# Ledger of designs, part 85: VH-VL binders against NAD kinase (nadK)

Target 1, 268 residues: NAD kinase (nadK), of Syntrophomonas wolfei subsp. wolfei (q0aze0)
Amino acid sequence: MKIILVNNRFKENTEKKAQEIAGQLSALNVEVIIDNGLDEPYAGTVDFIMVLGGDGTMLRAARRYGQRAIPVLGVNMGTVGFLSNIEINELAEYLPLILREEYSLEARMMLEVAVFQQQSLLTRVFCLNELLLRSNSPRMLSFALEISGQKLEPYRGDGLIVSTTTGSTAYSLSAGGPIADPQLDAFIVTPVASHIINKRPLVVSPEREISLHLLEEREAIIGIDGQIKMDFGAENRVLIKRAPHPLLMVNLKAKPFFTSIDRSLQRQ

## First folded at step 4 (VH-VL)

Design ac14 (framework fv_ixekizumab)
Fold by ESMFold2-Fast, scan of step 4:
Structure ac14 (fold): chain C 268 residues (1-268), chain A 122 residues (1-122), chain B 112 residues (1-112)
Amino acid sequence: as target 1 above (268 residues)
Amino acid sequence: QVQLVQSGAEVKKPGSSVKVSCKASGGTFSSYAIHWVRQAPGQGLEWMGVIIPILGTADYNQRFKGRVTITADESTSTAYMELSSLRSEDTAVYYCARGHKWTYSSGYFDYWGQGTLVTVSS
Amino acid sequence: DIVMTQTPLSLSVTPGQPASISCRSSQSLLHSSGYNYLHWYLQKPGQSPQLLIYLGSNRASGVPDRFSGSGSGTDFTLKISRVEAEDVGVYYCMQALQTPLTFGQGTKLEIK
């Protein structure tokens, strides 16, 4: 068995804990590849991915490996989050189940984001939470939103979020979007500080294609999972669709999504 | 195996422009930053700028007063550094180097190109 | 801009003896993450620079154990425990805390 151990090298004690866990796994005849985010993603075949850290580390792992249909387990190291399944102090208890492949998988949809300059593809990235289009200056944006070729009335405001259901509790929530059951597949389209009173969040089929284009030259950025930023101008177009493969998340322990989110909202 | 292969030496006249290429192989080009560093004959290393291909964005050393432009083509895994309004003082070996970070700073240069000598003379 | 100052600018070492190179920054390179964004490179004659040490003290892949980096904040040291002929070249420190990235002046190491 070959496992990728994903960690954040810059979190306090995380690198040391990753080395400790790698040693424990090697003692059990498990081959371990450590991914601290500094190198290219491991290109070989692997059986399992273990993510040590918070939601941010899971988002990076999903972007790097999510399209490979490999089981991914989130192991929490102290920060409360929505993407981990077990705590670090529980890992020893659950290791036998991992090694015997005795767990269930939960599929989480991902976005495929393609950015064009005129007709030329500039880049293609995958993400688990959302794409953000945001003004990078005090001036609001004017932009076109098309859903499966249907051109909506122009949007005016600070931006727009296109989110997965997993991302419904991230930036989309802060911008006024709905909380969605992550078992559902849907795009959630949430305006950011719209100047049009009747612009509401939209929940649309994941089979639809969403495109965004600026209607006038402004300083804007495209953000991916809060981790990647790129300049976006009037000559650019972004196309968003469902990624070919969902992220396969490991369930070793029942985690009650609705009671967890309810508690989080009460503590704001 | 990662390699950065640069274009060949160039001789340019003062006032012209030069565009040096850096082709990456062996890894996912868009997963890292490409930096440009120059070295005048017998002198030390000077950082010129960086591009992060996935972000489509670049940052530059202000010393070059808007004369430098760094671009990337992900389809060919190639980064470019263009320096305009060339002066004799721009005679140097120009290197591309891979940074281990998505950011303009914080990364270390694990792989370097072989260097491109640009000579500016009349 | 962060200014990087190396001392000495040159040194000659008898084979098998140790060598030490200092690098000082005009401001702390220690980030809130706990890492020092200070890296060391070696440029052998006629070659491109190569990475020796990253994040203050981590030895790059393929670099012999005789090389070590130490220090934190504004004061850093590169040590070679026993200098060999293949170690000749110019050593550079670089700060990567903020742009523009800046190098020290370089330290030329020669064999006596």
Scores: ipSAE 0.000, ipTM 0.388, lowest interface PAE 17.7, mean pLDDT 85

Design ac15 (framework fv_ixekizumab)
Fold by ESMFold2-Fast, scan of step 4:
Structure ac15 (fold): chain C 268 residues (1-268), chain A 122 residues (1-122), chain B 112 residues (1-112)
Amino acid sequence: as target 1 above (268 residues)
Amino acid sequence: QVQLVQSGAEVKKPGSSVKVSCKASGGTFSSYAIHWVRQAPGQGLEWMGVIIPILGTADYNQRFKGRVTITADESTSTAYMELSSLRSEDTAVYYCARGRSWHYTSGPFDYWGQGTLVTVSS
Amino acid sequence: DIVMTQTPLSLSVTPGQPASISCRSSQSLLHSSGYNYLHWYLQKPGQSPQLLIYLGSNRASGVPDRFSGSGSGTDFTLKISRVEAEDVGVYYCMQALQTPLTFGQGTKLEIK
């Protein structure tokens, strides 16, 4: 069995814990590859991916490995989040089930984001939560949104979010988007501080193609899962589509989504 | 209007290779999926594979893996399907078709080429 | 691979009479999005296939209203309310839920 252990080396206690877990797995004849985010993603075949950390570490793992159709388990290191399934202090209890492949899988849609400069592809990125187009200055943006070739009336405001259902509780929620069942596949298109009061969030088929470009030269950025930031100008175009493979998330214990989000919304 | 125009009929010897072209006009080429489907004489349709030119990605029916290569040239709006190690069983009409959206597994094939007859005989 | 099975494999219809073609998949084509990834095509003699119905029940542009698609999950039906001479050809269903994309065997429709 070969496992990738994903951790964040900038959190010292997490790196130490990853090394301890790698040693324990190696003693059980499991091959372990540690991914701390500094090197290129491991290119070889693996059987399982274990993510040690909070939601941010899971988002990075999904971006790096989510398209490989390999089971991914989120192990929480003390930070409450939506993308982990078990706590670190429960790992010993569940490890025998992991090694015997006695778990269920939950498919979570991902976005495929392609950014162009004129006709040239600049980058292609996969993500689990969302793409955010936003102004990087006090000036509002003027931009075009097309959904499967249908040109909508121009948008004016601070930006736009194109989110998966998993991302419905991230930036889209903060911008006034709906809470979506993450078992559903859909794009949620949420305006950010729109100047036009009648612009509402849209819920559209995941089979739709979404494209964005600026109508005026402005200082803008594209944000991916709150982790990647890219400059975006009038010469750029972004195309968004459902990624070819969903992220396969491991379920070892029941985690009730709706009661969890309801409790979370009662806090600040 | 979108139109797909394929190259002409070919006659090939067993063990050789064939490369069929599919030129798109009347729409945006690079962002749409181009599928390849074959039909042996008197038989049904069989999916061979797909390319999305803008992403540089291709996917194949595993039956043809190792023998089929699908490529695209965005500058000429042309997709290609090359099939190697030809057998008599590869005698068929080969079609290119555009997926309605650039997601290659979900969209219907809204435009089809006219077909290219490839005959493999000794 | 998902196996697509059509019935009947052939039918002969008097002009003006209805026709019905069934398509069954070996696993559900209903996606979590609420869509059935099933499409119907018609191949007229000597011609390329053409799109008739997409996502189970939506008529393609230019397709007459006498054509309709229905069904969900594993069982789908294409109906022609009044068959005309121009409807002659082979009808195929195709699943687009997962690769490899697969077609039914085809149903040949002839006029009596």
Scores: ipSAE 0.000, ipTM 0.382, lowest interface PAE 16.6, mean pLDDT 85

Design ac16 (framework fv_ixekizumab)
Fold by ESMFold2-Fast, scan of step 4:
Parts: C-alpha cells; sequence; structure tokens
Structure ac16 (fold): chain C 268 residues (1-268), chain A 122 residues (1-122), chain B 112 residues (1-112)
C-alpha cells in the first residue's frame, strides 16, 4: 500500500505528528509520501490519501489530488470543520479498516475553473468549495454572468460566488446562499453584496457551464477555496464547469451533516 | 484544429535511453493533459503515463518501475517522454495524445500524434 | 490494475451487416457519480487510434450514428448497425476509472 500524508507544516505540532504517523505506517509496511503543501504534488500512483488537519488542509489536498479518483480521508487535528471524518485520537482505532479497505466512499463534486485572456488559457484549477469573484477596491464591479449560453442581466455589486454543494457552508453561506446537502450535485451561484434588487442565489444543474467577465475596467480578483488569488481584469474571462472526477471522501464514521450545521448556526 | 507532431523514428541499443517529443499546435497547450501510449508490433495499446502542464503534475504506469519520465515545456508547446534502461521489449510505436477534458484519469484522449517508432536492438 | 477482456478477438462481416463487440472489466467501472468510465477506440491500419465512444454510450464528434455503446458496471457492448468498408481496423475498449488506464486486447474487424 502507498499513502500520501497531507499536512500543514505552519500549524503547531502538525509536522511532528505527520512524521509520527508516517513512522507508524512504515512499521506496518506501508509506503508513505509526506506532502506539506510547499512542494509539487506527488506525481506517482498511490492507494490512499490521508489529510491531517482542518478544512483548509483538505481543500488543498482536493485541489492537488482530488481528480485522481483516490480515496481521501480527513483526520481532524483539533479544529472543528465539515470535511474531516475522524479525529486524530481515533486514527489508531480505524487504521486496520483503512488498511483492509473496509470503508465507504462519498463522492463530492468539484469545480473546474479556467481563466482566459481572449482565446488563450492563463490558468486552470480545480476546487472543492467555490470560486469567488470580488472587487479588490472600494468600487463595485459590473460583470456579465452567462449560464450555458444564456445571458443574464448584468450584475452590479461586490462580486459573485460559484459554489459546489460542499461549499454551501463556506463563503456562499456568509453571502446569503442556501445550505445544501453535500450528497447533491449542483452549482450554487450567490451574489456578494449585490446592489440590484431581486438578485437571488441560483441553484443550477452541475452540467451547466458558467461564464464570467467584467463589463467595466475595475480591480478585481478571483479566489479559489479562499487559498488561491489571481488578478481579474476586463480582458479576462472565466469558465466554470463540473470537474471530470468528484473527490472521493472516505467514510469510516457517520457524520450527521444536518445536526452539525444546525449546531454551528445556533452558535452564530 | 489541434495537431500533435512527434519526433522521428529512433534505433537504440539495450541499456540506453530515448526521449520522444510531441509538439502541439492549435488550441492551448497548457490547458490539456497529454497522455503517452505505446504499441509493440502486432500488439495492443499500453498506457504509459500523463502530464498536465498547467498543474505541473504527472502520473505513471507503475509497470515501468521509474524508467519513464514525462515533462512539458510550455514555452515551446512540447511534451516529452523519456524511457531509460531500454530493453528489446520496449520496441514499439509511442503515441502522445491530448485529453478531451482537462484531466487524465477521467479523460479520453481525442487528438493523437502520428506515433514514433522506437526500435531497441543490439 | 483493472483487467479489460474483449470478445471476440476477431470478426469478419459482410458489408451492411451488423457487428457487436463485448468488453468485460475485472471490477465495476460505474463510479458513484453515475458515469461508466469506459471508452471505445478504433485504430485503422497504419493510423493512430481515434475515439469512438466515451463514458459508455456517448458518441464522439464526427462519429456516425451507426456506432453505439451500451452497458454498465462490468459488461459493455459496442455495436455497429451496418458495417462499411471504412470500419476496418482494431477496436479497443479502455477503462479510465483508475490509473493505470488499461485497454482490452483489441478486436480486429475485417470485411468478407
Amino acid sequence: as target 1 above (268 residues)
Amino acid sequence: QVQLVQSGAEVKKPGSSVKVSCKASGGTFSSYAIHWVRQAPGQGLEWMGVIIPILGTADYNQRFKGRVTITADESTSTAYMELSSLRSEDTAVYYCARDKTFYYSSGYPDYWGQGTLVTVSS
Amino acid sequence: DIVMTQTPLSLSVTPGQPASISCRSSQSLLHSSGYNYLHWYLQKPGQSPQLLIYLGSNRASGVPDRFSGSGSGTDFTLKISRVEAEDVGVYYCMQALQTPLTFGQGTKLEIK
């Protein structure tokens, strides 16, 4: 068996814990590759990906490895979140099940984001939660939204979020979007501080293609899962569609999504 | 139209290395995964690996045991496949192929190069 | 690795008659997304492979409607409703559910 351990070396004790777990796995004749987020993604074949950290570490792992159709397990390292399945202190209990491949998989859709300048592709990235288009100055944006060739009335405001159902509890929630069952496949399109009355969040088929471009010269950025930022100008266009593969998340322990989100909202 | 043009035929001795190039024209080079597939004379197709230039990632068929390396030069729109420690069994036509989607394992290459014959003989 | 098995390995058909090729995988190619990651390729003599069918049943651009793909899980079929001279070549099924991508051994189609 070959496993990738994904960790965040900048969080206290995570690098030490990753090395400790790698040693334990090696003692069980498991080949371990450590990915602390700073180097290029591991290019070889692997059987399993174990993410040690909070939701942010899982988002990075999904971006790096999510399209390879490899099981990914989130192991929480002390922060509460929605993307981890077990706690670090439970790993020893569940490790035999992992090694025997005795677990179920939950498919989570991902976004494919392509940013163009005219006909030239500038970059292409995948994400698990969302793409955020936002103003990078005090001025509002004016931008065009097109869904599967259908042109909507121009948007005016601070920006727009295009989210997966997994991302419905991230930035989209903060912007007034709906809470979605992550078992459903859909795009959620949520305006950010729209100044146009009746601009509502949209829930659309994941087979739709979504296109965005600026109608006026403004300072704007595109954000991916809150981790990648890139400048976006009037010469740019972004195309968003369903990624070819979903992230395959490992279920070792039942996580009641609706009671977890209900508890989280009660504390806000 | 997208076109992939591969380097010419090569004759190599056992134990040497070969590096085959695949130059893309039309479309955007970086936006698509490029697969490498080989075919021994009279035999079927065998997948060797893939590179996604924009992501900087490559994945390989483990049966080649670290002998294969796939790289890309975005400035020249050229992908390369290098196979080392050549054996007579490596005699084959080597194809590059561009993925229809932007990802290799979900993908199904729809544009193929013309192939490069590599003969390994003593 | 996922093993792909094709039957028959060769067939000879008179022009205008139908042809059917089977492909079986060693494990299910049906992903939880609902897609079967099974594709069909044709390699004409002296040419590179060309995509015919992707994701089980979708015809690639430019492929005539006499070609169809069906099946799910581990059992797939490629059908040609009426074979034409231009269809001569070797047909391969391929799985893309997981790396390494693997091909069937190929089915050679000849005209009588």
Scores: ipSAE 0.000, ipTM 0.379, lowest interface PAE 17.6, mean pLDDT 84

Design ac17 (framework fv_ixekizumab)
Fold by ESMFold2-Fast, scan of step 4:
Structure ac17 (fold): chain C 268 residues (1-268), chain A 123 residues (1-123), chain B 112 residues (1-112)
Amino acid sequence: as target 1 above (268 residues)
Amino acid sequence: QVQLVQSGAEVKKPGSSVKVSCKASGGTFSSYAIHWVRQAPGQGLEWMGVIIPILGTADYNQRFKGRVTITADESTSTAYMELSSLRSEDTAVYYCARGYTWKGSSPYYFDYWGQGTLVTVSS
Amino acid sequence: DIVMTQTPLSLSVTPGQPASISCRSSQSLLHSSGYNYLHWYLQKPGQSPQLLIYLGSNRASGVPDRFSGSGSGTDFTLKISRVEAEDVGVYYCMQALQTPLTFGQGTKLEIK
């Protein structure tokens, strides 16, 4: 059995814990590769991915490995989050189930983001939460939104979020988007500080293709999962579609999504 | 959006070799495995092998091992299947297909197929 | 090698009536992930095969909801609730549990 341990290179405690867990797994005859984010994603075959950290670490793991249809387990390292299934102090209890492959999988849709300059593909990235188009200056944007070939009226405002259902509780929520059951597949399209007061979030089929481009030269950026930033100008076009495969999240115990989000909303 | 475009039909003599190409467009070539499947006239589908560009590795159906070579050029997003020591029984339509995920835990399902390349082996 | 056996090898169906195709594997296709590594393809006359169902029961993008897959382990079924003229072709099951990947011999669907 070969496992990738994904951890956060900037937290000394998680690095030491990853080494300890790798040693324990090696003693159980498991081959371990540690991914702390410094190198390219491991290119070899693996059976399982264990993510040690909070939601941010899981988002990084999803971008690096989510399209490979490998089981991914989120292990919380002391911070409450939505993308982990067990706590670090529960890992020893659940390790026998992991090694015997006694668990269920939950599929989470992912986003495929392709950025073009005219007809040339500049980059392609995958993400679990969302793409954010936003102004990088005090000027509002004027931009075109097209959904499956249908051209909408031009948008004027600070930006737009295109989110997965998993991302419905991230930046889309802050911009006024709906909370979605992550078991559902859908795009949530949420305007950011739109100049048009009645511009509403859209919930559309995950089979839709969404495109965005600027109608005027402005300083804008595209943000991916709040972790990657790319400059976006009038010569650029972004195409967004459902990624070919979902992230396969390991479920070792019941995850009470609705009660968890309800408690989180009361704190905000 | 994703397309696999194959090279044109070939007529070959017994004992020669053929090299069929499969150019992928509309997606990240290296993120997927490219499989080769053949179909003799009036017959079913037979898997020949796979190339996984990101791993730099290929795997073959033992029936063709030693005669088939599958390669990939990531710079042109093109996979190749070369079959040597051709016999009349190798007359078939050869398809490339995109398979998702990596060997070991991979449920390879072919979400996109090329249009097929007819290879006729005759004397 | 895992052997895949389809029944029937051909069937003729009146438009609007249901159709059912069976696929049997020589060993279990249930992976430790809980998924069955069985997929269904349709090859229309003169065309390349196209994906219909993957991992036993999931409909591929663009596939009408009248197509459904079921089964586990060694016995699988593809059902068409209401056959339409565009469904004519040869249906294949495929196992992807181990190499070599193997296909059933195909089931030809014709309209009466």
Scores: ipSAE 0.000, ipTM 0.370, lowest interface PAE 20.9, mean pLDDT 84

Design ac18 (framework fv_ixekizumab)
Fold by ESMFold2-Fast, scan of step 4:
Structure ac18 (fold): chain C 268 residues (1-268), chain A 123 residues (1-123), chain B 112 residues (1-112)
Amino acid sequence: as target 1 above (268 residues)
Amino acid sequence: QVQLVQSGAEVKKPGSSVKVSCKASGGTFSSYAIHWVRQAPGQGLEWMGVIIPILGTADYNQRFKGRVTITADESTSTAYMELSSLRSEDTAVYYCARSHTYRDSSGYYFDYWGQGTLVTVSS
Amino acid sequence: DIVMTQTPLSLSVTPGQPASISCRSSQSLLHSSGYNYLHWYLQKPGQSPQLLIYLGSNRASGVPDRFSGSGSGTDFTLKISRVEAEDVGVYYCMQALQTPLTFGQGTKLEIK
């Protein structure tokens, strides 16, 4: 059996724990590959991906490995997150089930983001939560939004978020978007609203293609899962669609999504 | 509900630096800009600058000539204003205040203010 | 820098009477969006400033309807239809059309 341990390279306590876990797995004849973000994604076949950390580490793992149809388990290292399934102190109890492949999988849709310049593809990335288009200066954007070829009225504002249902509790929530059941597949289109701009979020079929481009020359950026930033100008166009494969998330124990989000909203 | 809570009063010597904090609660920190405004005793309001966390950028009133630095820590929803090379005329109450992120789209009105931090510069 | 000038600098009003404060800018505050980037704040004694009126004429949440803002371009007015004891404090206008953001000198409202 071969397992990738995804870790946060900037957190020394997490790095030390990853080394301890790798040693325990090696003692059980499990081959371990550690991905702390410094190198290219591991090329080659693996049986399982274990993510040690918070939601941010899980988002990185999903971008690197989510399209490979490999089970991914989120292991919480301290704070409660929405993408982890078990706590670190529970790992020893659940490890025999992992090694025997005795768990269920939950499919989470991902976005495919393609950025073009004058019809030439510049980059293609995948993400679990969202794409954010925002101004890179204190000046509002004017941009066009098209949904499956249907041209909407031009937007003026600070930006726009195109989110998965998994991402509904991330940036989209912060911008006033709806909370979505993670079992649903949908795109959520949430304006980064200001007092002057009164636009409403849209919930659309995941079979739709969404495209964005600037109507005026402005400094803007495209943000992916809050971790990747790309310059975006009037000569650029972005196309967003459902990724070919969902992320396969491991369920070893039930997580009460609705009671968890209800509690979180009362404390925000 | 939305609150901006500032650090406590400080007494500093001329030539030193002071760093005042402003912790935001309620609402989305990254959807807002945090401004710093000071008020010398018995005087009016003077804008010092703004940090826009979503851009990772700050803008300053040039009259502070490279003495002011405004930063933000999104993980703790806290903005900071550091003023260096302190002079006696820097004695003032320093306020943080919140606006929506972009001036051009929101008009930068301050919907919530912190309670103020008195900074006294004396020997 | 845009210069903001308030008149009067102080005002004494009998309870129940109206009050009016003027604010003039050195250049137009009309933004390309069609809004005037002019806001009014009240600082009660010993307290932080609080927002009264934003974008020229819009009352902030929780502000009584006896407060109103008017004007466009360079000339703006804050009116209180019937002054109450709780209205005591210093009133400031602020422009946000360009940085640095600038305030008027303030108008002190007192009750007699």
Scores: ipSAE 0.000, ipTM 0.411, lowest interface PAE 16.2, mean pLDDT 85

Design ac19 (from x2 with heavy chain G99D E100F Y102E G103W S106T Y107P Y109A Y112I; framework fv_ixekizumab)
Fold by ESMFold2-Fast, scan of step 4:
Structure ac19 (fold): chain C 268 residues (1-268), chain A 123 residues (1-123), chain B 112 residues (1-112)
Amino acid sequence: as target 1 above (268 residues)
Amino acid sequence: QVQLVQSGAEVKKPGSSVKVSCKASGYTFTDYYIHWVRQAPGQGLEWMGVINPEYGTTDYNQRFKGRVTITADESTSTAYMELSSLRSEDTAVYYCARDFYEWSGTPDAFDIWGQGTLVTVSS
Amino acid sequence: DIVMTQTPLSLSVTPGQPASISCRSSQSLVHSSGNTYLHWYLQKPGQSPQLLIYKVSNRFSGVPDRFSGSGSGTDFTLKISRVEAEDVGVYYCSQSTHVPYTFGQGTKLEIK
């Protein structure tokens, strides 16, 4: 068995814990690759991915490995989150189940994001939560939104979020989007500080294609899962589709989504 | 090991140009913005500009109006800042710095800094 | 340009005592995404600046629990609950909500 341990050097001393867990797994004849986020993704075949950290570490793992149809387990390192399944102090208890492949999988849709300059593809990335188009200056954006070739009235405001249902509790929530059951597949399109009073979030079939471009030369950025930032100008266009493969999340114990989000919202 | 290593100190005459380098290692160069910040002796920090290494896209502080040019070379993971028409007021330590990515958001914070390059402008 | 005003500009503190630094921006630092891009940096003598707190209250990796950030809109505070000798240096608040990015004038912290 070959496992990737994904950790975050910037939080919770996770590098030291990753080395400790790698040693334990090696003693059980498991080959371990450590991905601390600094290098390119491991290109070889693996059987399992264990993510040590909070939701942000899981988002990075999903971006790097989510399209490979490999089971991914989130192990929380003391930060409350929505994408982890077990706590680090529970790992020893669940490790035998992991090694015997005694767990269920939950599929979570991902976005495929393609950014173009004129007709040339600049980059293609996958993400679990959302694409954010935002102004990178005090000035409002004016931009066009197309959904499967249907041109909507121009948007005017600070930006737009195109989210998965998993991402409904991230940036989309802050911008006034709905809380969505992550078992559903859908795009959630949420305006960011729109100057058109009646622009509402849209819930759209995941089979549709979403296109964005600026109508005026402005300073803007495209943000991916809050982790990748790219400059976006009037010569750029972004195309968003459902990714070919969902992220396969490991379930070792029940995690009640709705009660977790309810508690989080009451705290804030 | 994530680090930014800058070129060595320079002494320049008024009216000349200086080009400072910033070599990145220990991370994927194109995943992070590189900013340039200067500090005159005994003074505070002043933001000069930024580059997205993946596209070569730049943004500058208008105070340096046509005098600053920031570039990046992906093949060597190196960013450059060139400042032209130097004056004695340009004597400063010049830093490169990397954006910090937060778990859920666009943080635009400088998490890793170069060691600084002292540029002295004197006749 | 957003003006960042720090008070005080200098502090002399006995080890183990608390310290507090205020930062005020000339306009709101709340971005349309809901994030507030207000950060705190420490520059120790002879060294490059280092990140302490990002987005108002998030402690950067390796930063001791005795450092905390708070605030909203235009008024922000950095607190050190128990100052240690290693904390000497100049503290800067900075905003990256609006271009150009700007820094406060700096607060020099000295140990008696």
Scores: ipSAE 0.000, ipTM 0.408, lowest interface PAE 14.4, mean pLDDT 85

Design ac2 (from ac1 with heavy chain G99D E100S T101Y W102F Y103E D104S S106G G107P; framework fv_ixekizumab)
Fold by ESMFold2-Fast, scan of step 4:
Structure ac2 (fold): chain C 268 residues (1-268), chain A 122 residues (1-122), chain B 112 residues (1-112)
Amino acid sequence: as target 1 above (268 residues)
Amino acid sequence: QVQLVQSGAEVKKPGSSVKVSCKASGGTFSSYAIHWVRQAPGQGLEWMGVIIPIFGTADYNQRFKGRVTITADESTSTAYMELSSLRSEDTAVYYCARDSYFESSGPYFDYWGQGTLVTVSS
Amino acid sequence: DIVMTQTPLSLSVTPGQPASISCRSSQSLVYSEGNTYLHWYLQKPGQSPQLLIYKVSNRDSGVPDRFSGSGSGTDFTLKISRVEAEDVGVYYCMQGTHWPYTFGQGTKLEIK
């Protein structure tokens, strides 16, 4: 068996914990590759991915490995979040189940984001939560939104979020989007400070293709999962669709989504 | 398992056109760019152009612009390369190849078709 | 257009001996985000090209560890630590940083 351990090198003691766990796994004849985010993703075949950290580390793991159809387990290291399944102090208890492949998998849709300059593809990236288009200056944006070739009336405002259902509790929620069951496949399209009174969040089929481009030259950026940022100008276009493969999240213990989100919203 | 299967060899007269197909199987066709690369007998590889099926957009090496058209049919998972105004110098093996990406631009071709020999002769 | 220059154009190697192929680009292959898009392909006689190494030094799945890539900026090297009979073919470097994408002229590897 070969496992990738994904960790955040910049968090205090996280790399030492990853080395400790790698040693324990090696003692059980498991081959371990450590991914601390500094190098390119491991290109070889692996059987399992263990993410040591909070939601941010899981988002990075999903971008790097989510399209490979490999089980991914989130192990929380003290930070509250929605994407981990077990706590670090529970790992010893669940490790035998992991090695015997005694767990269930939950599929989570991902976005495929392709950014173009005119006709040339600049980059293609996958993400678990959302793409954010926003103004990078005090001037509002004017931009076009197309859904499966249907051109909507121009948007005017600070930006737009295109989110997965998993991302419905991230930036989309802050911008007024709905809370979605992460077991559903759908895009949530949420305006950011729209100056058009009747622009509402849209929930659309995951089979839809969504494209965005600026209608006038402005300073704008594209943000992906809150971790990747790139400049976006009038010569650019972005195409968003459902990624070919969902992220396969390991479920070792039940985590009730609705009671968890309800508790979170009530504490203010 | 991903495969790119191309149409069979063609013999064409100077001034005519040729259309080569590339059918993708295994995996998601629309999520990848399909590139076309040719190789004249005994010569090296020359990039011709690309189609991005999800967007329906194509881009071309300027050497072939005006003579080459690359299209895609997502319903059949097939990309096409049509080269017009054929000359004897266009005799080559034409390959389709799939783009591969890791959180960045800068394509490399992880899967290649078997190649289609196009001979331009009178 | 970026010009990719390979040296040597051909080499003959006794099985088990090392081989080294150089690739030089006419300008830097570092992209704006910091990645270097220099890739290596092998074309065996009568076959399609196959990916060996991408982004300077990453081996493609199934490629033996006797193949390694290195370099930076404009100068890159592909090394085979112990050449085997199945390594015969033409090796191509390719840059994916600048439009249009370009290949080196190829290096033919033969067994003595």
Scores: ipSAE 0.006, ipTM 0.404, lowest interface PAE 12.4, mean pLDDT 84

